# Designs tried in a protein design chat: miniprotein binders against q56419. Part 192

Target 1, 326 residues: q56419
Amino acid sequence: MEGRTLEEVQEEVFKRHGVLVPKKELEDLAKALEEAGLLLTEKVEARLKEEEEKLKRERPMRLAGLSYPEGEREARAFLEAFRASYPGEGEEARVLLMPHLEPSRVPEVYGAALAALEKTPPPERIYLVGVAHRPLKEKAAALPVPFQTPFGPALPDLPALQALDALLPFELFNTPLAFREEHSLELPLFFLKGRFPEARVLPLLVARRSPELGEALKVVLRDFPGLLVLAVDLSHVGPRFGDTPLTRTLAEEARRRDLGFLERLAEGEPEAALAFLGANPTRIDGVEVVASLLPLLRERKGKVLAHRLDLEAPTLSAVGAGTLVL

## First folded at step 14 (miniprotein)

Design ih12
Fold by ESMFold2-Fast, scan of step 14:
Structure ih12 (fold): chain B 326 residues (1-326), chain A 108 residues (1-108)
Amino acid sequence: as target 1 above (326 residues)
Amino acid sequence: GDLIERLEELAEEVIRYLKEHGEEELAREIEEQIKDIIEALKSGDTESAIEILTELAETIARVLHRLGAPEELVEKVAILIFDVAKALGMSPRQIYEIAKRFARAIER
């Protein structure tokens, strides 16, 4: 109705079609449209509830055939091609920071992550910490179900997840639907499962700084040792991200910001890394993850293996990506 | 109620697998321990139920791991154990202890 009264609608129909529609019929039409809206809302709610119920059993692949191959053989060849794109050797990782943007945009960065995983002994479990791209009911969440991959399902570490849940002041398994479409977990998991097919996983999302999560994870990692993976992208610059179009100067600033951040993390100084970002910490998606995991990153020294600022030419925007081992 | 139903489901899954793999004696022991939990709950002795569940969780995990049980079964059993633990009103410390013992039992 767009603010029109029933009388105005009646007058418009009369002027155009020469028919006087009784007000009762217009009222009935308005009610029918309202009821149709309610039915559509109920159908949407029913569909979301069905999707939530499915997520209680498993998390299906969403990016297979798009960001990586569906078939196991093709997926293995894809993985090897990424490793081959990085000419260096890796370093053993106890903590790995890797990207979650489209892999084909930064193959050498994912290749560096694979190189690090090659030098890392197979972990019993992987703590995979990504960034929530959808709202969470709490500051962080997990989904305790198998995540499908071309290499078979990545199985949840249910005991470690329950141990973590027990230490938190909020329900860990609080927003299943946030995991339905979440590339910050799915894309790193493809590479992790390909390299460590037997490792169980703790798929974790951070929406906002949660020091409680970091403190709980420090306790859990002591009793349930594993590989900690921070799946985070770095600088987001340009119009796609609400910023000025990318220039050479802005690209250089983004590279300096990314490398300064990573190098301070490599020195075991995560508070210094956050401080280095200054007034624009939210330009790096990983800030909330790093801020949450401070107890796990302090005094842990390592090395930056790779960094790229990937240009998204059509939008004059860019996303930074890096591989850091600690 | 629901708690007893979960315990019966746990019993069915574990005992069936053990019997199918020639562990008749262990199947009987585990069946008896689950019955002891149910009896303790019916008598209002939640503390005894918690103690038995804690020891039983580690025993089940160890036996399934030793027999090379499918990962899907281990997951289903873990879910049932933690559902029972929460329904019993176990404290975070007690739940953490079960989780630690279970994880160590299935460690590679």
Scores: ipSAE 0.715, ipTM 0.898, lowest interface PAE 1.5, mean pLDDT 89

Design ih13
Fold by ESMFold2-Fast, scan of step 14:
Structure ih13 (fold): chain B 326 residues (1-326), chain A 108 residues (1-108)
Amino acid sequence: as target 1 above (326 residues)
Amino acid sequence: GDLIERLEELAEEVIRYLKEHGEEELAREIEEQIKDIIEALKSGDTESAIEILTELAETIARVLHRLGAPEELVMKVAILIFDVAKRLGMSPRQIYEIAKRFARAIER
């Protein structure tokens, strides 16, 4: 509670300004503020309920015209430009780790992801696992509705989502509002839908490590085969993330940490990858996702296609991004 | 809504599409199966209702896929089927089985 009694307010105004505000005026003001607060709360609750109802039908674009072009033709050219920014060839992916930060910051990393998708046969479905940036009622959640993109709606794989829900000890479709604004799904989905327009999607968010999600997904992927995509960023360093200002030495350490993590995943050793991070003062965004999906990552060997540490000079901060194929 | 209302909505969506595409005999067969589910529920025979729904879900998925039904309709039908399954009190194992059979039927 931050508050003072009306009598205390009246007394303080008199002591400081020599003006006695009538008690009734203070009471009327307090009542009006309380009534306005109640009306505001009711309107906010009504608006949230309205947004939740809309999310039962579809998930609209939020970053179109900001992070990617709104029009289909412009979006296609944008996607091709990212592919062109990566000079290498891709490799076929059964599991793809790709970033979810602003694409224009790390074009070669998204280009590497596109190169991998180019070598991958079109999957029946994509398991898109992102990081929750808003609280979830459970450790993980999904939203079983079409997600709009400039390439048309990415349709949910309803049978596979229901199969997954049936195996989990919690309700999978538990926090629709967390999906209203979620770039860890929207940004990778732009690239995935552009490459695989016919694939259905399981849009999944992880808030905290959920071994039960990984175990359930191992079963579901056997009966509902598809491409597993981990949409995660790597090191977060600098004042923007509660750390000390970035130095050349700290940037080199972050790069080595990111690469050491990715290389251990590429060796099929996800537990070793997590152990390698240890008590790192820099949080890696994907830790909870990787920890949840251990059964899907063990003994899968692959290759790191790209890595960048994106430097944000004004804040002396950086975010790591990588593309890994397993 | 009530379980029977959801079954009636499922019937309406599927039968309308089938009749619009000249599949009047299939429409009658599906209508009869949904009627059988409703009669089983009215008689307290939930076990028979579950069995019929499981077979019906696969049949509907296969027929809609064969006819090239719009994805919007396939999604709406899937939502109704899983809503009915959960309202029937089907176990996680039974729901998983319906999901598996439905997915195979609509596979590309």
Scores: ipSAE 0.794, ipTM 0.922, lowest interface PAE 1.1, mean pLDDT 89

Design ih14
Fold by ESMFold2-Fast, scan of step 14:
Structure ih14 (fold): chain B 326 residues (1-326), chain A 108 residues (1-108)
Amino acid sequence: as target 1 above (326 residues)
Amino acid sequence: GDLIERLEELAEEVIRYLKEHGEEELAREIEEQIKDIIEALKSGDTESAIEILTELAETIARVLHRLGAPEELVLKVAILIFDVAKRLGMSPRQIYEIAKRFARAIER
C-alpha cells in the first residue's frame, strides 16, 4: 500500500468491479484505516509492555495442559512414564545433551535423559542452554526470574547469572520477551525440575554462535559448578524445512548424520562434530549452541544413550532427537 | 532517591525475617550497616558504599542460609543486592566478586 495514490486505487476498483468510488470516500476510508492501524499498534505496544513487566517477576507455564500435565501429581506420573519408556540405565552427566522436541514424539529419548539424571548427583545449579526461536538483541540472552513448573518454581541462580553477565561484552538480560514462549527451555526444564527440585537454574538462549559466551561460561562453571544442559534438536528434514520429501534413504542419511555428530561430541571432539556436519549438510538447530560452547565440550568423553528420527508423515518431514552424556 | 528506596526494601526484608527468628541483635547490626551505606551515598562517598555493600552481601547470605530461610526470600534479597550494586556503578570485577561470595555462602 505504500506509494499508491488514491487515483490509482480508484482506477483499479473501476477496472475490477466497474464501480467509480468518489475520491472523498477513498480518502475517508484511507484515514479510517490509518487511524485503526495506529490504534492497533498502540494496543499491541501496550500489551507487549505489560507482558515484559510481568516477565520481570516470573515466567509462567505456557505448555502446561498441552505438552505436560498441569497438576503436580499428574506431572510426576507423566515424568515416570517417560523414564519407564527407556529400557536402559543412565550414565552420570557433567554435560547433558537432550532434546526440546515435543516429548510425546520421542519418549525413549527423554527417558534416556531421565536415566542419566538418575545417575547424576544433584547439582547446585543447572546451566540450561536452549535455542532462541525468536530474535534476540544480542547473540545470547538470559531471563533471571522464577520459571513456573508443575513441580513448583525453578528459581534462577541470580549470583551465577550476574557473574556471567559481568564477564560478557554485552548485556545478558537483553530480550525478556523472547522467553515468553520458548519451548527449548520450558520442555527440558519440566524434566530437570522434576528430578532436581532443589537446583537453581541459569536459563540461557543462543540465537547465533557466541564464542564469548563459551569462554565466560568456562570461567563461571569453575567458580559456580553445576550441570550443563544443551537442549537441542538434531536433523530437520523434509518439506516443512524447505527440503525435498523424506524417503527411507534420506531418513537413514539423517540418522547417520545425527549419530556422526553425537559420536564426535562423545569423543570430546566438538570441532570435528561441526566439521562433520559441514561435510554432510543437514539442518541441526544445535549447531550454534555447540559452536558457542566449544571450550566446555573439548576433551570430555561420554556416551550416546539414545537417538530417534521422529517422522511427521503428513508433511513427509522428520526431526532428530538424541540424548548424550559427557 | 530510587537507590535509597531499594536499600530500604533490602533492610525491610532482611530485618523482618531476622526479628521473626529471634535474631534481634543481628537485625540491629545489619540495619546499622545499611544506614551506613545510605549515609555514604548521601555524602557522595560511593567508594565506601561499595565496600560496605560487598561485606554486607556475604553476611546477609550467610545468615539467611544458616537460619534456613526460604529460597524465595534468598532470591528476593539477592535481586535487591545486585540491583543496588549495579546502581552504585560497581565494576564487572566487583560484581563478580560479590556474586561469588554470595553463592558460596548459600551452597547446600
Scores: ipSAE 0.821, ipTM 0.931, lowest interface PAE 1.0, mean pLDDT 90

Design ih15
Fold by ESMFold2-Fast, scan of step 14:
Structure ih15 (fold): chain B 326 residues (1-326), chain A 108 residues (1-108)
Amino acid sequence: as target 1 above (326 residues)
Amino acid sequence: GDLIERLEELAEEVIRYLKEHGEEELAREIEEQIKDIIEALKSGDTESAIEILTELAETIARVLHRLGAPEELVHKVAILIFDVAKALGMSPRQIYEIAKRFARAIER
């Protein structure tokens, strides 16, 4: 009905086709359309409840066979190939910033992350902080279930997640459906589980800056020590991201923006890193994550191991990716 | 109703595993402590129930870890413990304390 009255619909049909449709037939059509809409709403609600119930038990792989191999043996070979793509030996990480961009586009950046993990003692748990690509009911969320990987399930650190929940002014486990399709957790987790098969995980998503999350995590990490991983991409430029087509100038500006941001983080100055982005902070995927985790990043010095601005030629767009150890 | 059901499920999971692994006496001790929690709740003594649960949570975690219990079982047991703790109305500080003690007990 397009929001029109029955009289308006009747008048338009008469003007276009010279036929006067009886009011009862229009009423019957309107009722059928309304009933169809109600049935679609009921089916959508039922499906969402089914998906939410399934997520109470586990989070299945969504990108297996697409972004990484489904089989364990093939997945292991794939991971080793990424490590081999980075010629360096890496550096020990207490905090690791790594991308969540499609791995095949930036293999040397993921290789640098693997090199850092190779030099890092196996952690009891991994705090994996990604970026929400779907709305959350709160500023941040977690899903306390096993996440399937080709290397076996990554088991949640439920005690640490419950400790974190207890310190937050909102319910941490607030949007399970946001985790159903979330590559910012799934792609880094593939590499983390491959390197640290025994580590439990805290899968965390940030939608909007949450200083209370950073303050709570600072307390929790003291009592529940582990590896903090910020799974964030850097500059997003070009039409795919609502920007103008990529030019040499825009690419150089994006590279300068990425490196300036990472370099300031490496100096233990996360507020300076955010300020450096200036009036256009939304061009870097990880801004909300970094802004939330300030207490964990201050005065922690480190090193940028790799950076790449990856060109997507068909869309004249690019995404920055980097590996930073702190 | 639901709280007692969760406590009974916790007892069933832990006691089954302990008996399957020759720990008959530990199974009996844990069963008795869970019954003590249920009895305290039925008598309106939630303070005693909270105290017993806090100690029991660490004991269960330590025993399952010592016996090399599957991580899936440890996870299921942890879910039941935190569900019970929240249903008992434990404060954020008390829940944090249980979490810390449980994690320490299962540390690798």
Scores: ipSAE 0.802, ipTM 0.922, lowest interface PAE 1.0, mean pLDDT 89

Design ih16
Fold by ESMFold2-Fast, scan of step 14:
Structure ih16 (fold): chain B 326 residues (1-326), chain A 108 residues (1-108)
Amino acid sequence: as target 1 above (326 residues)
Amino acid sequence: GDLIERLEELAEEVIRYLKEHGEEELAREIEEQIKDIIEALKSGDTESAIEILTELAETIARVLHRLGAPEELVKKVAILIFDVAKALGMSPRQIYEIAKRFARAIER
């Protein structure tokens, strides 16, 4: 299984789904996979090497035909429908916080992001900061290749990426495979590329708090101005995330924490936003991104345009999503 | 894109093998079940997609075993099924159940 140890598998499952799989169940799974010949083999190794080599040239679409349409015409109609789902006119954004969960679940929230982008002058480049759903070798990573979209490839801003790499105490281009299946970049990028087809992109993933990333980005943004996008989801509650079944009280707590977090960010107080969450009991995945980008978020006033807590009735679980402009 | 691409790869590998071994009807059945998964996903019915995938995984394992498929093909197909399950956001418990059923089906 991709050559991972049982501890790495357990940690990744916990990070992705908020579920701690008992070691006995993971051992039983690993044994079953070994007996079936599914743990790391020559075939798995060869496939991973091929995928890593392909990622040196481009990042293909993974969610086209599932989360958004494959064809350009259908994709444009899809964007128009999402924009129409939000009745407001939006606000100009210097920094945009938007979700990365399945768009059809929160159309008004993505519509609010589109409304903000309509009021925003076309940037030369977009700093797209998502959340790593796979381990990174360092606290953060980037992939300096074209990302395919139904609107054509989103081209990397190589000079800005190289400038960023030079300022960091670690290699920025450290984990190409982490970008192979990364919806926190792919889903927001679909909307951003549809609105700003000429903008270059810096696709960035944060796995752990990296104050050095925020400091470096502050310098790079001065010389390479662009739109900063934080692609983060908010509360994750219910059994799918290692919690009890969703109750009215838990849903109210999730909404309270989501809105309190966003409102403090809108006041230009990102440290207060983090402090408000404390131990982050409803699992807002944006905390590591916000903690990394503090220098870029301080003293920027803004507005929360939309917020929704989306219910997954079959799992009695919910995920919060919001749009914030700064 | 990629999730659908992985479902297409799964379909391609299994259907090719089945057609090469005279199982035209079963090849069509599996193609239809994969289309049903894609349709369920597009309609937001992830629960149905998961149920169809779980049943499909066991069916594929039994058929490949019955036809004496090479170990390398069985492993490749299992890896594709596991990748699809992970991409669907299936829980560790659901993935474990698929792995168990697949392993048991190929055991005899």
Scores: ipSAE 0.000, ipTM 0.218, lowest interface PAE 12.8, mean pLDDT 83

Design ih17
Fold by ESMFold2-Fast, scan of step 14:
Structure ih17 (fold): chain B 326 residues (1-326), chain A 108 residues (1-108)
Amino acid sequence: as target 1 above (326 residues)
Amino acid sequence: GDLIERLEELAEEVIRYLKEHGEEELAREIEEQIKDIIEALKSGDTESAIEILTELAETIARVLHRLGAPEELVYKVAILIFDVAKALGMSPRQIYEIAKRFARAIER
């Protein structure tokens, strides 16, 4: 609804149709268009309010039948196929970094994550930290409702979420609509729920770096122990992301940057990992998550289990994905 | 008010489950503790209401866990407890403490 002056509208009609429209008729038309725009806005606001109310009860599956099977039996077979795509054995994780891009594009990376989960004792709860793909009212948010999966609902750890909220300088449950469609939580959750069906979940989104979130989580994890999962993708390269078309050289550079970043995290040096990216410019959607969670990543050593740069040939673009155990 | 309605809903959910599992005496004890919270609130004794709620929350969590209550019921009960806690004006430290006690009681 961009506006134009009545004089400009009158001039355009005259130039195209050779007719001078009386000012009152243009005023009536402008008023009708404004009223139609207001009605559309009110209707959209009513729809958003309705969706927000639904999210107070549960978060339904959005990607079932698209990124994973809807039925439990088919979903279990699908999950086991990803495990089979990774030939190695996993290692126990206290912190797991895994991707959130379309699983079928990097099956061995998700397989490595599954291998790590097999070696990990079932946690009481999972702190699942994804990346906000829609604006949040605050730097971070959570949604304290059951998340539907083919394996049954992943129940929120309400006590741990309330404890976290109590320590934060902002309202944690601040943007329910941001969770309506959020693959950075839904896709990792499919795999996590399949492996740890009894674990409760803290579904968390980070939009901008929040050191206060990391400090609060360090306290909460001491009293409410669990598995910390960073659901982040790595390098984003090519025209799809506002960069130059992918070449063999750029792909090799992206792989080296991804691995350099992950290796520094594996040495327990998250500040060095962030500094490395600053010296070697890369668009990694996980930067804000890592920067927020520094207190949880420092001095924690681990291992990179898998890495892949997935090529999207039609757009000459690529997205990096990795599995890191700390 | 809403606070008393939340307390009555909490009583209804917990007492129904306990009676269905043969815990008639424990159901009566919990009902009496919830009534004590309501009476403390009516007399303006919010401090006593907070103390009773904190102990009751842990007791309810422990009992439901011992009886193998469905996770959906435990979740619903937790919602009611934290709604009551916030309506009572409990501080962040007090909410953190009730959360910690509840979580430990339902630990696997």
Scores: ipSAE 0.783, ipTM 0.917, lowest interface PAE 1.2, mean pLDDT 89

Design ih18
Fold by ESMFold2-Fast, scan of step 14:
Structure ih18 (fold): chain B 326 residues (1-326), chain A 108 residues (1-108)
Amino acid sequence: as target 1 above (326 residues)
Amino acid sequence: GDLIERLEELAEEVIRYLKEHGEEELAREIEEQIKDIIEALKSGDTESAIEILTELAETIARVLHRLGAPEELVQKVAILIFEVAKALGMSPRQIYEIAKRFARAIER
């Protein structure tokens, strides 16, 4: 709001002092606009610091009313509709791979995840590992605060987070602002909190592969048992992602890449899954998460419950999504 | 100092809740343990302070869980305990031990 006021002042000054004005006045105008830009930058920095301070207390909902209903009753009905969209039964999960893209685009994939959660005993805690969509100061990060949901706040497992921090060679609670707008945590958390309202959460983001994170998590999960959730999307193809318009060939290649990756994970062969991706590992945002968590995925067999390559027709692009139980 | 202030805040939160729930003897015991930590720190006996805090953290967690304390209080107490532990300069191994004992005490 205040930033808009400064912008209007810049526009008005420019209109008043355009090319018809003497050079000295244009120079003075340029200096005034530069000074206004510096003031706007300082104001933005102050606002970001204020938002960072707020994040020390809680993480508010950002996608309520957009990706899911903000009211509890409506949110519950919404959740049940997603479960109903998947005709199959789930399998018990100790590790669950689920997507984090817009749920309405792949309802049967989220439904499959819900089916798996129905077969899973309520965990004491959930290790929710998402993908950082903003830079982190370290390879991974966590935010140890309540995350708001329509089902009430998802409370952090503070002891388990502190135990994890103690084992890592870097500060775990870095980069709070990266969590302000992070759908890879918020969207899966909506479903997880709806199914397991009593479970505490470790909200974790991976930006780059961190073998140290996987090694530490293996130790922590032994002493602080819980459900491990990898919230990752699969293939990203088409112009939206720096590729040519989607063709039948590219779509078929993406499906084969996604399924080959998931099936190898289901056989307990995560190194083989990564190798299978070959030349295009960076187009699957889950690669860095899987590479970080190798010790937790090896020799753990499971089942692919669902997969979809969702077409975004306006951009001739697509994103792959899947549900895998281990 | 700041560390003593956090210990006093921890004492105030826990003792108030225990007294509100008729646990006056336990409130007295916890108050005395916190005073023992402060006294150990003033005498330069950081090792004793760490040992007492480790046992106290588990005791507080267990009592709050037994009494069905609100999660907001459990969260606040956990934050204070880990802030105190870090201010004491506890090692990663010692922090891990407190975390493990606290988590087991509040387990559902």
Scores: ipSAE 0.839, ipTM 0.933, lowest interface PAE 0.8, mean pLDDT 88

Design ih19
Fold by ESMFold2-Fast, scan of step 14:
Structure ih19 (fold): chain B 326 residues (1-326), chain A 108 residues (1-108)
Amino acid sequence: as target 1 above (326 residues)
Amino acid sequence: GDLIERLEELAEEVIRYLKEHGEEELAREIEEQIKDIIEALKSGDTESAIEILTELAETIARVLHRLGAPEELVQKVAILIFQVAKALGMSPRQIYEIAKRFARAIER
């Protein structure tokens, strides 16, 4: 009813249906609809509170049976098939950049990440930094609970999380509901837990640039050494992302953008990587993560192991994915 | 009130595990340290309570690690320790120190 008076509603009903509805009945109906809306809002709020309470205990699998197998044996075979999809050898990672895109779309890219993990000594903990796909109360957040996987629960590194929280100017555990459905953590975690079953995890989400997060993590990583994983996708192009239909030129631009970004990171020049994206139009969701973690990426040289621009023909869209070892 | 309840829960979990694994003397020592924290709190000596908790956290972590305690128990104990630390009003520096000592004690 916003923008419509009761008189206009009454007149339209009369013109279309030949029925004159008294103003009092329209007022009573509007009031009943408003009351029904309040009840629906109350019910939604109650369900959200219930979900938030459950998240204080554990984070259940949401994509099991959809993006990866639910059973441990089937999950193991699935993971090994992804490793087999990448014909190369990995390199030891101190920092790993990997995608969070649906794995079946870029199996060789996830295979490259698995190859790198094979060459990496088992870490005590994994700093898993994903991208928030839902609003956070602060620039970044973490959820200090077990994350369920087919390989058993990925347990939080509670001391390291508390150490990180102590160094930040905001409450780290600020938005539990943002973790209820978050593929940027769940999908990489499937592969990380499969390779490092004993490693504890710091599940971190970045919504906006947080230099204070990067500075705090630099301190925490010194006292709590571990593997840093940036779970980010690259270019998002086409109508699915509010862009024009994918063309050869747009796809070439996206590939150049992705590779230019990754190559500068591999040179230990993360500021140059961000400047490159700023000079070239982009929809890379990893920008805010990289901008937050600058202190951890400077002067670290490495290698791009894989890159792919995955084409989604029905939507004439594409998403870039890559594996970078630093 | 609630702070004392969390300290009592911490004591119950740790002491039960230690007794189940034949560590009667360590169980008594830890029980005594927790009682000392509670007495310090009753007397308004929060500074002493913080000092005892900091040493106790590392001791508990080290003992549980040495005995090969289940990770589920280690997680529960860590939760209780940090809840107690925050309820005591420990500074960020003090919380960071507890976290560092606890993590190093349970390192693989």
Scores: ipSAE 0.808, ipTM 0.927, lowest interface PAE 1.1, mean pLDDT 89

Design ih2
Fold by ESMFold2-Fast, scan of step 14:
Structure ih2 (fold): chain B 326 residues (1-326), chain A 108 residues (1-108)
Amino acid sequence: as target 1 above (326 residues)
Amino acid sequence: GDLIERLEELAEEVIRYLKEHGEEELAREIEEQIKDIIEALKSGDTESAIEILTELAETIARVLHRLGAPEYLVQKVAILIFDVAKALGMSPRQIYEIAKRFARAIER
């Protein structure tokens, strides 16, 4: 109908076919379509409520059999293959920046993360900070339930999560559904759980810049020591991301922007890293995470272990990925 | 009400596990502390209830860790303790204190 009134529809039919459709019949049809719309809305709401209730108990695997193997033995072999893709030894990490895009696209970058984890003593807990790909009710959120993996469930650090919630000016456990389909947590978690099977996890999502989160985490990390992991991808360039088609020059610019950002973080200068991106515009999803965690990143020097710009030739687009140890 | 029900569930889970592991004396002590929380609440002494819960949370965490309780039980007990703390209207500072004591008790 696209903006047609019932009277216009009735007149159109009469002019073309000489038939007068009763107004009541058209009214009944309109009412039925409206009622069908209400029933569809009720069905969607009921389904979402069921999914939310399930998420109060556990977060199931969504990418098993797609991005990583379902079986524990196969998952272990998969991890070893990724480690073998990186020729370096790694460095001990207190803070680890690693990607969350499809692992098969940047195996050397995930391999570098695994190398760093090999040099890192097993932490009591992991603060896993990802990027929200769905709207959150607040600037950040967490889901305090076991996350299933092929290596067994990654258990939440409930005391540390409650301590963090207590320090925040907003409810931390605010958007369970945002965690249902969240690869920025699931993909890094696969690697982290494989390396540190006994570590408890704080699964955190950032949607918008939250200085309060960084200040609170600085306090919580002092009393609840652990490994801080920033699971962020770097440059997003090309038509898939609302930009012009990728050229060799634009790809080189993206690589320079990624490395300039990471190198400034490695010098313990996160404000300089953000200023660099402000002066050299790019679409890095890690910006809001870094901006939120400034107090934890200042004056921490480290090393960029790996960087790749993964090309999607069919879409003339690319995504940057890197591993940084602080 | 709901607060008393959660305290009773906490008591049931902990006492059952302790009795199954030969800790009859400790089970009795924890049962008494939970009853003391309930009695303090009935008398309007929320401050005493908060103090007892804070100490009890650490004690329960330490005992479960010492006995090698399965992580599933530790998780369930933590959920109940923080549900009780919030239902008591504990301040953010008080909840942070419980969290810190509980976490230290279960460290590997």
Scores: ipSAE 0.837, ipTM 0.935, lowest interface PAE 0.8, mean pLDDT 89

